# VH-VL binders against o27280, part 92

Target 1, 266 residues: o27280
Amino acid sequence: MDSMNVPEVLEIKRIVEESESVKTFIFSWDFRREVRPGQFVMVWDFRDEKPMSVSLIDPVRSEIGISIRRVGEFTDRVHGLSEGDLLGIRGPYGRGFELMGRDILLVGGGIGMAPLAALADEATARGMRVDALVAARTADELLFLDRLEAAGVNISTCTDDGSCGFKGFAHERLLTLEENHDMAAVCGPEPMMFQVMRILDERDVPAQLSLERYMKCAVGICGQCCLDDTGFRVCAEGPVFWSQELSRVREFGRYRRDPAGRRVPW
Key: E = the ipSAE of ESMFold2; O = the ipSAE of OpenDDE; V2 = 0.75 times the mean of E and O plus 0.25 times the DockQ between their complexes.

## First folded at step 3 (VH-VL)

Design s12 (framework fv_cemiplimab)
Fold by ESMFold2-Fast, scan of step 3:
Structure s12 (fold): chain C 266 residues (1-266), chain A 119 residues (1-119), chain B 107 residues (1-107)
Amino acid sequence: as target 1 above (266 residues)
Amino acid sequence: EVQLLESGGVLVQPGGSLRLSCAASGFTFSSYGMTWVRQAPGKGLEWVSGISGSGGSTYFADSVKGRFTISRDNSKNTLYLQMNSLKGEDTAVYYCARDSYYEGWFDPWGQGTLVTVSS
Amino acid sequence: DIQMTQSPSSLSASVGDSITITCRASQSISSYLNWYQQKPGKAPNLLIYAASSLQSGVPSRFSGSGSGTDFTLTIRTLQPEDFATYYCQQSYSTPLTFGPGTVVDFR
């Protein structure tokens, strides 16, 4: 008997449109089930279920938020829902981010800012100084800027096309930032995370990276997304990994896996 | 044996209040959502209210919103429905039922308890 | 609110008959439809959930089908214990709503 393994049907209390392709779905939550930034839940639309990172954790209002990007059939259906509609939620699962020291750097690409937004809230509540590098392909895909600003976060931006902030990739922008941090947290496309990790390693900044990959079972002996040469199951042992753990994985930054588990180059 | 037993149904005057209870046994109560469904004499089924396993989410039919509250005490394996500002239209057998797999289908159901609202 | 309708409102049948009851939603509810049986003076019992999934312990002569707005419940080789009222119910959106019921009477 484990209540985390049984989906709870929750009413969508509020929907926030973060961009043309991203919405945050907000639910009432009983914090007897503790949730930490970096953990995920399985979202069930009564046909399919998918893992989604928690992007808002608000014990004062007794709410959690889940940010979802429209990328396929499941997410298209979920985006079609309205306030008052129902979704199944089970979890939380996975290990969350660990906070240490007095200052933290967040580096997020696209929807990868979702778990980092929740982390920013917790770090700020603890009195940490928070710097965020928010990266996207275009200005309209930069996420959570208003929320981060309201929280007192120091924000740097970059876009691939130069439509907002620095023109270039996250790692190129990071090279122009001269700051020493006690730790970093990184979430975004795997090639971006690999390049950012290398720079943070050179700066002697311990980093945690969130690796979210194809998964069909949140609890089990073997999940579909298993890291190649280390044997890690992202849902059980991740999704948050220290940079030293990821440096030993041959496929990190080089290959991804399709839903059938086959290697596909980036 | 999985069992649900309702109690509390009585005759109440219009404008009155009443609390119904549903005692659960034979399963891990906190792991399941619960619901109240009513049936007026000779009429069909009407969903009234639902509550999540943790009690963190509650739902109501428009006809009872603002007048009824649903709650649960997981330490006592008991579900409650507090009914205020009762109307003649609230006369019905009230069933509690378990929300299986949290998708809004209900099994098992209790025997029901009759609430009559009349002068 | 999602309105549910059932057809027919009542039907008469004999033991051994095969009967079909239809349920229609006022908007698409995908596969979020459930079927219940209620005998006089008794609580309802779940027959079918998610449009076509047979509840454990329910005889295989019961089956459900459909998606979107149109759904059917079929009872093959009707038995004496099957004379009852049948309700469909949508679980797509709150408030959850039941159909008005179909009474299956003995001929």
Scores: ipSAE 0.000, ipTM 0.375, lowest interface PAE 20.9, mean pLDDT 83

Design s13 (framework fv_cemiplimab)
Fold by ESMFold2-Fast, scan of step 3:
Structure s13 (fold): chain C 266 residues (1-266), chain A 119 residues (1-119), chain B 107 residues (1-107)
Amino acid sequence: as target 1 above (266 residues)
Amino acid sequence: EVQLLESGGVLVQPGGSLRLSCAASGFTFRNYGMTWVRQAPGKGLEWVSGISGSGGRTYFADSVKGRFTISRDNSKNTLYLQMNSLKGEDTAVYYCAKDSYYEGYFDYWGQGTLVTVSS
Amino acid sequence: DIQMTQSPSSLSASVGDSITITCRASQSISRYLNWYQQKPGKAPNLLIYAASSLQSGVPSRFSGSGSGTDFTLTIRTLQPEDFATYYCQQSYSTPPTFGPGTVVDFR
């Protein structure tokens, strides 16, 4: 029950429209309470509370941003808000990404680019070479291309329908890209992440993958989100995992769990 | 259906100026870098200039630096090449082409517009 | 600037032949090499990007291979519409640079 666990009511300073379905909400933040790429916050609209990844970390301007895709009632209400309106923010929570080496590959699908955009900013600020593979179903669903460009990132794109960049899936595009990276970070749909992880394992590239479904486990709320077949006894270790940890999870990339805890195919 | 249409190529005198335009349709223009590539009569392809999707970055071949400027109007889906201090060696068909957003391959090309620099 | 060279500068082939065009970069460009086809009086069109990825709509008789400094474009079972000039282009670093071209004609 410290200040991290108490919702703070913050004013929306700025809203950036990333696409027709995604907005980034920007708030003033006191960086005495540290936040790292890969961590999330709980967003409270005074009716419901949902976990959202931090997509912007700007200590110079004393700002954080959270990117939200419109997919249901909660997110529709939040998208209807304007600059000056209030939201409750609690956190940050979860394990952030770790950076090592000189070269990093980012592989993001859809809204999974949100935590990777924050990571790209940190990696470029540290002087790392950053290559980003940005994947989506269509060109209009590619996110953060202008932010990545402004950060000095080397960008490759792919879309399922071929409307932007390579026509195909992220793992197919990855096979056509330079193989030499010191590490990788991956966030997106679980089947995409599984295929990407396999290629990175074959290339001996250590990878960190962010599993959004484990955000509730990081705050101790949901038993169905725990990794029960890996020997993990404490649910606070997510949402970011190294690929070596995920290679032991039988359900990764194959099954998810419904609210009753039953296995459901992807 | 992606379409690129160049215009503006004419005969100009050495030392003159000319602006080329390229009208784009069939894709989300702001998401893609654009480029100008030229070809002198009977010769090969030479890259001239490139611009990022946002317009925040521009790039030029050494042969045109200081003389040419590239720009774009994303609200009109139009790419421009402002050419100043034209030389006889700038005589070429100028193509606009769609960049693969920093991947540097050019997946769609316009039909080209001929610029002749001669007295 | 990265210099690109192509060999041969021209070649003669018959319909049904298989031909290979080579491209060399003055320094390693990893897999960032693209191939274009240009017919007389027409704009270039993209055939292959990232050394070996076939552009959508391009016939499967076209294939690319190579990495680093040495690359090849192969056309199997040459068709009448394949008589054209072919250019390689590196996208590893700015400025993008093109090879001088290879003219494929028949005799």
Scores: ipSAE 0.005, ipTM 0.431, lowest interface PAE 13.3, mean pLDDT 84

Design s14 (framework fv_cemiplimab)
Fold by ESMFold2-Fast, scan of step 3:
Structure s14 (fold): chain C 266 residues (1-266), chain A 119 residues (1-119), chain B 107 residues (1-107)
Amino acid sequence: as target 1 above (266 residues)
Amino acid sequence: EVQLLESGGVLVQPGGSLRLSCAASGFTFRNYGMTWVRQAPGKGLEWVSGISGSGGRTYFADSVKGRFTISRDNSKNTLYLQMNSLKGEDTAVYYCAKPEYYEGYFDVWGQGTLVTVSS
Amino acid sequence: DIQMTQSPSSLSASVGDSITITCRASQSISRYLNWYQQKPGKAPNLLIYAASSLQSGVPSRFSGSGSGTDFTLTIRTLQPEDFATYYCQQSYSTPPTFGPGTVVDFR
């Protein structure tokens, strides 16, 4: 059945410059085809295809947005496009975020705020209280602050260089935040996500983490070849995983933190 | 630019106590976790203890739990290791090291200070 | 605690040789494996972090590979300053643990 994997050629309706290195490309979307925060699409520039997270889901305007950071040849070409130009879009793919409870903490690093911005919109629409910790290397790389404020999100920021908010890393800032949350969603560099997951695990806050390297696995392409995690081979679907799923594959690696208080592996 | 300088290593009798210091410079000390790693003469490296940037979280190797305490004074850019109930097996060069992330890779190391526990 | 092993425990090599040191974790540590060089009487120096990322200022003749439980450090075209002890270290879980070291001696 080729109907599920044929790219649709869509016109770029609008381009928003989020930062010097990040643009959001907006397309008209038929919402009879469901899209959820945490899912991604394959973006085709008629030469190469790359997975990109959906950053805007707007049923009122009938639009989706895809935020792309300029990091290589493919993204350089896409950044050179203008409104009215065409891109191929396949999807959506992957497991989206699941919402539960009344209060959610979002922890995003850099472009990892893209899928979390879409999640913030959905959580707010469901009447949840949303707290966001937005982290980046510099103030210029903090993304979606105006959009989050407009949605009523309570925002904390941190930058590695101290140019905005707390000076330091996301996990260091998180240690100074004393709020109760029913769940958390985390997206950013894996070292940041690992440190954040440790803190949330100690606080008994269930978390979902978006692992970008697993987006390729969801479309039948293998993940990063330079990184091997034999534990992840038992996790069938990505890119979003519960911390419980990750703790099961990493429990031997967390021996000191594995005594009674964590779920026993099968 | 970034520098760590350990001090305090001396000869101590078994059962004694000693406090090591590590003076940090060239970075915003309060924003980074810090760690102690030791090396017994002719042996390999052993992680001893770690502390968060704020001092709010501390971690210890099983071999030193209950005997050692780690602390920091961010106003003085100084890390401390209080060593109590010292044993012969605690004889080692003690290194102060800066992780990029707490318990990640150690990107900067001090020159070490030798602690000898002997009668 | 995660146990780290290295092989060989020692090796003899000549300037210009290429050598490989292996490191094995007792359980999967994903990519969280780092390599350090230590010269006699000196503190360790970071060479490679996250299995394959070369630390700034470290010569390109050093490279790392591997994931999960099996990792390698390769030094191409050995130079006189490369005769040292090499340690692997996992940063996947607390406590961080080091391999026993590999001594690279002149032949």
Scores: ipSAE 0.000, ipTM 0.391, lowest interface PAE 17.2, mean pLDDT 82

Design s15 (framework fv_cemiplimab; at its last look DockQ between E and O 0.01; V2 from the best seeds 0.00; counts 0 for: pae E 13.0 > 2, placed apart)
Fold by ESMFold2, look of step 5:
Structure s15 (fold): chain C 266 residues (1-266), chain A 119 residues (1-119), chain B 107 residues (1-107)
Amino acid sequence: as target 1 above (266 residues)
Amino acid sequence: EVQLLESGGVLVQPGGSLRLSCAASGFTFSDYAMTWVRQAPGKGLEWVSGISGSGDYTYFADSVKGRFTISRDNSKNTLYLQMNSLKGEDTAVYYCAKRSYYEGYFDYWGQGTLVTVSS
Amino acid sequence: DIQMTQSPSSLSASVGDSITITCRASQSISTYLNWYQQKPGKAPNLLIYAASSLQSGVPSRFSGSGSGTDFTLTIRTLQPEDFATYYCQQSYSTPYTFGPGTVVDFR
């Protein structure tokens, strides 16, 4: 299968160090190619290509930002780059978040806050009330707090080790938050998203969850991003799904897949 | 333990300028937003200005906007408030406070420094 | 800006009394409401955050409740050290406004 999409080579305009392990790479972007929060791009370092969520969408400055966590060889190489260096970008791809109502809850774990930061900017620009539950293993890994505050987001935090905010998991903190949201948007480690989805379903809060799967083509041809049981392709029908769509997916929250497609436990 | 120590409060004439500082210790300063809160003699608390942990975002009450600036030096663990075009109504004890990112409350306060604006 | 009001503005009470202070926000602030105690000549001290969560080291005779626009601080069995001024403060959005304060005086 031969893709008609070719990466556009773009210069890294700015690098923001979000944490010791996360950097945001900012590029000039022609918004004739519309970008929606929750969509992703394929980032090419001239050797390998990986999907990354868009974390900043700024049509006024004609910029997008891509947040990347250092987790392996590809991301180590990208983190070694400087302003002025080049990366290939294909996209955007996928279905983004849909905003509804006046009150939105964001629940993000780790790098999962990246697409939610972009959504928060759009939601606050529409005049919505935005509450965010920001989760990480430790305080130093809580992402985008300054940016969320500047956007007018009401922040609650939790950390696995208790170094900041609630000690424990995001779903445990969620039980202590106000239940009156019109919708929720969730992105983070899949076990976290599964537990959060169950609570939101009990509250009858419409929820959209953003999934990550190993991807190669990004346009639905290669099948690498398919979900068990449903045949949904994360790159084409997602990455953002409504909770009702995900309730039919056996693998959700129970296991992940390595690059070879093998099931591995979370 | 968290400690905040303000300094620089003095008597100053109307129209004058003054810089306050707040020395911080006992926490990773750059991770936390900081704020200035003032209290005129015999009056309540008034939020004056805030700055994000990175320093990228600054915020001001309308009463001081355009006259005050806020800054921080994360390498020196120090918060600053530059006060220009001072007026009599700026007479107050000025507190620095650490903001918690959990629920946004001010969990630690300094002792305060008194600024008096009088001719 | 979110305006905060407090009631009453002052009250007189005796050691052992139970008192209640009310705080009202001009718009919903969910549970982003905090309470501070201040004694004359001293800095404020955090008592309660997130409407009802007691700060470490604060005696259990202090409690908070409420959500949305209406909030309450209750002090049971007043002690001599509790005669002070109490402020509510919203942490929902900037500017992080304070209520005008409630002075609790010894009868």
Scores: ipSAE 0.006, ipTM 0.478, lowest interface PAE 13.0, mean pLDDT 84
Fold by ESMFold2-Fast, scan of step 3:
Structure s15 (fold): chain C 266 residues (1-266), chain A 119 residues (1-119), chain B 107 residues (1-107)
Amino acid sequence: as target 1 above (266 residues)
Amino acid sequence: EVQLLESGGVLVQPGGSLRLSCAASGFTFSDYAMTWVRQAPGKGLEWVSGISGSGDYTYFADSVKGRFTISRDNSKNTLYLQMNSLKGEDTAVYYCAKRSYYEGYFDYWGQGTLVTVSS
Amino acid sequence: DIQMTQSPSSLSASVGDSITITCRASQSISTYLNWYQQKPGKAPNLLIYAASSLQSGVPSRFSGSGSGTDFTLTIRTLQPEDFATYYCQQSYSTPYTFGPGTVVDFR
């Protein structure tokens, strides 16, 4: 018997609007069920269930937060909810980030900043030096800048359109940053993560990367695209992987699979 | 087949200089980080220096920092170790090795070249 | 710097024995640990990487395990060619560091 597989109906205590398209839903949480940055929960709106990364972990207030981007029917319904409304939550699931050393680089793209915001809180609480490279298509899609600043994080930004900070992609901005780090954590679109991973490897910085598509694998829902191209199944639990684990996945950063199982370029 | 061939090891006086070379073949040299590992007679392995595939990033053990320089010529598939201000403690067989992507293990090694720093 | 220690420093064994060598890191290195074999007068040869991954061409009697700070190399049914010195190495952070080595010798 696994009690994490039973959903608990929780009241939405508070909602924070992070941007036009992103909200953080905050719940009271019993920390007898430990939660680590990089883990996710299954969110149930009493019709559909979707995996969502934990973006806030606050044992002092006994709260967790879940940040959700509006991208489809499920997330549209959840965005329509108010404080006091109910959602089903089960978990946490998956491998969380591991913190080592004295300084860490966070590289986040869009909603990928959600699990990294929780990680930043833990790293700063441990006395680590935290540098964050926050990337998005446009300035209004940059997430958690105020929260990161309040935590004492050193922030660099970049946008594809140049509306805030460096004009260009995360990996292009990273090439202009020369400071070394003991480790890195990366979360965002796979092509961004692949390019960042290559640069960090060249700099001999060990990296952990969080992949949304592998959240289902961690709860036992896995498609054929998770098979190792050497003929072995990918057995490592997601969503967080070391760069060495991801380097063996041929499709990482190059292709994804659509609902029909067909390879689609990023 | 991947092959690495070190050369340049000779007897050198303390305070002298020496450049080691490592000729690589059988893989796309510029894609891989390279490293130097040494072994003093009867002793264990000691990592000395590493260089990224591009040559833009270099790394050194504290024992050689400021005295040794690592470089590469990707057009010639050759790795170099420039050793200055040599000490008796630098006496060792020097191996070049190919570094894996991401994991940092050394999957191929040369046969080594002996550097003796004496008298 | 990350310091590596190995136990035992030397081990006497016979063909057919199963042996275990341990390696400890002074701080957590996750699974960034590699094992090498070295025979007298020869360059080291990679056996295991990422703590537990067997290098292509290495016999299945070799296996590795561990994570964090404690790691183990196991050789099942020792063969004559396995009498050698074994080194662990962390590749988590530069400077990379090797353990002092374990000499596996014939009893």
Scores: ipSAE 0.114, ipTM 0.679, lowest interface PAE 5.7, mean pLDDT 87
Fold by OpenDDE, look of step 5:
Structure s15 (fold): chain C 266 residues (1-266), chain A 119 residues (1-119), chain B 107 residues (1-107)
Amino acid sequence: as target 1 above (266 residues)
Amino acid sequence: EVQLLESGGVLVQPGGSLRLSCAASGFTFSDYAMTWVRQAPGKGLEWVSGISGSGDYTYFADSVKGRFTISRDNSKNTLYLQMNSLKGEDTAVYYCAKRSYYEGYFDYWGQGTLVTVSS
Amino acid sequence: DIQMTQSPSSLSASVGDSITITCRASQSISTYLNWYQQKPGKAPNLLIYAASSLQSGVPSRFSGSGSGTDFTLTIRTLQPEDFATYYCQQSYSTPYTFGPGTVVDFR
């Protein structure tokens, strides 16, 4: 068995409150285990296990961070933890983002900004120009703005209620932007990603999108995260997909599978 | 049977220093975070400090941050609270308490030790 | 920091009565709310953890409920030994904080 598949019990080194509902948990990390933006880890609270995107990769401090939104019982328990408490972490898993070109556009919605924040750090470190469209329902749900700004990212915000930035959805804001980029990375609600992808395709901008699906094993065995038509496993072939790959996935933007395997519309 | 026994509480002058100890027994000490909670005379409970099972991480209330340090010796099953620059408002009964593994409740408490800071 | 409040600050009751104490958090703490009983000159004792879970050895007449910001402790059929001060405590995040306490005394 690959050591990567064995959960390592780690102490929470630091907790950052990103918003009312989002916390970033920081762990010491041995970077002999390579991790890329867009990859995920399986977080184990010794009762249940859930996939979480890596939102911070800091080789200098030998740390990684995972950002978790409080949405259910598992995340409630995790949010109740303090620094020094233990979690099991195994991974990383999945295909991360690839960086190409000089100018990159990030489009993120809600917690979807987590993997994109990590990508932003890498891109800026490489000397790329990074534009980020950060979307949320309200101003208080916008994530990582200070962090992105500090990294030198050019930020454009949009909120559903207009409490900050452009009033509207991410794809609507994107339509108002005329500049093209060499590459785009997208992560957020799937309906958002679907619309954003269409616009980017029309503009001939290569795009990578990170999907969220119910994942159990994270190693491509259980099939819980299989996408209809293609049979792509989000945990193995993804979670980051190129737009041309997703164009083959009929499921994308339409529905997902719940933990019981039933189709649930977006 | 879980037992926690605090010691070290005495009368001390303002600006003075004092170290409290808590001897633990009846459970695997190193597996659990420990905490200090204090109670001023006639007042409510105030969380003071906590330390992880390994001792690697410590946290403090703002009221004592920079003045108090918390430590533990897992080989001796003992928790410590080093209190420096003591003030009158630090006068209280100091309780040692065992924290649950995850939920953060204090399921076992010592009987407390009285610290009096007065000129 | 998360501020905790309790209501009432004190109440008088008789043996056999049913009483309810409320606790409120300044922000959502999920179910990370614990209740303690303290008698004069004694250390606190845990009664309820995780908002509604009864600590081992605690009589079933004690019950807790609530989630988010509002919580309640109920004592049914109050017994003579139940006259004490009760504290709620959030364990959602450090610094942990206690409510100001509720004194339950004889009517």
Scores: ipSAE 0.032, ipTM 0.574, lowest interface PAE 6.2, mean pLDDT 92
OpenDDE, second read of step 4: ipSAE 0.006; ipTM 0.504
ESMFold2 (binder alone), look of step 5: mean pLDDT 93; pTM 0.938

Design s16 (framework fv_cemiplimab)
Fold by ESMFold2-Fast, scan of step 3:
Structure s16 (fold): chain C 266 residues (1-266), chain A 119 residues (1-119), chain B 107 residues (1-107)
Amino acid sequence: as target 1 above (266 residues)
Amino acid sequence: EVQLLESGGVLVQPGGSLRLSCAASGFTFDDYAMTWVRQAPGKGLEWVSGISWNSGSIYFADSVKGRFTISRDNSKNTLYLQMNSLKGEDTAVYYCAKDRYYEGYFDYWGQGTLVTVSS
Amino acid sequence: DIQMTQSPSSLSASVGDSITITCRASQSISNYLNWYQQKPGKAPNLLIYAASSLQSGVPSRFSGSGSGTDFTLTIRTLQPEDFATYYCQQSYDTPFTFGPGTVVDFR
């Protein structure tokens, strides 16, 4: 197993409230440690440590941002913090997204838009055309729409309840968007990603999918984040995978793994 | 229709060995994790051991670690528990159960097989 | 190991009553808590998983709630077939551990 890095204690410079349940925590960052969209860091509150995707990469301001959804005790404690408070940060870890071609599709569900927002920033800065399909259960859970619009991204939305944009799921909306792209990047719940992947495969669009599972084994502390039939470890070989790598994995889209490495139905 | 049938429970002397079997039918056996749970007479439930669908992950309760081994034969739809160095406190009804997607909730159980360890 | 406790250890109730059984974990287990019913001489049956999800085929009078360390099982409008022993079980980490059980008797 790999050795664990020592966390660097960083001051929370700014907190952006993205929604009722999501905040982005912004830190000064030394870009001698390169960070790429799709990578994650380990966030330590001096009691527990969790992996979090990097959602903002700003080398001009020397800042990174980490977007955190309130889903349990650790994230609830972190949400209680204020500007000026301290957190430990280790990383970055994992394989980031690759940008290919000129025309890129992003498909994000809920908090899955976090790593895709960072990718959108890089793609638009490189002069690429970016189309983003942003999906959530309700309008209030759609994330980063203002940031994507400011970057010049072409945005389509869908919500399960129809409160914003198309009424339905991401894959249903994607079926009504018949556009050519050189590649796609997808991040969100695995059932959504599975269905989106199948549509993109039928359209011969190569896709990268981010399995943002718990990933403690990225720092060498467990082997339990293995995929069933291939032995892939999301932390070591991911979290970003090409669609052809995932099409043969029996567990993809059917269940996920909890922090203990156990299967949990979607 | 899911069915699990345990067998092998008998009277054994302390220090002895015994192998339990659990025959499964009515579901795709090699798609599910399996577990053994025991219950001493008049007492509560105690988890003993679990095994993933491909035998790649195996776990034991501390009380049996080093003495028991769990295995499965997917070609025979059968789960096994090899019990060595048996103690009086191992006396219990042993249930096999299907673990739905290996998340630790046991949706179907067998009828149990009684193991008695005494001289 | 994660220790589970239940209260009460036993209770007496009449058909039509609503009853509540509590379960506590020695550390936070999020929502990884299951409830089982066991009748005398029978194997356990899964009632609730993930703290509040009703298992297929289980009557809607059963419900679960809670997160972290404190959980409850509620049975509305108790029926004759509900007199049994009830166990909570954490599925957060191995070894999986059960509570000591709550016996629900009638008179």
Scores: ipSAE 0.000, ipTM 0.405, lowest interface PAE 14.7, mean pLDDT 82

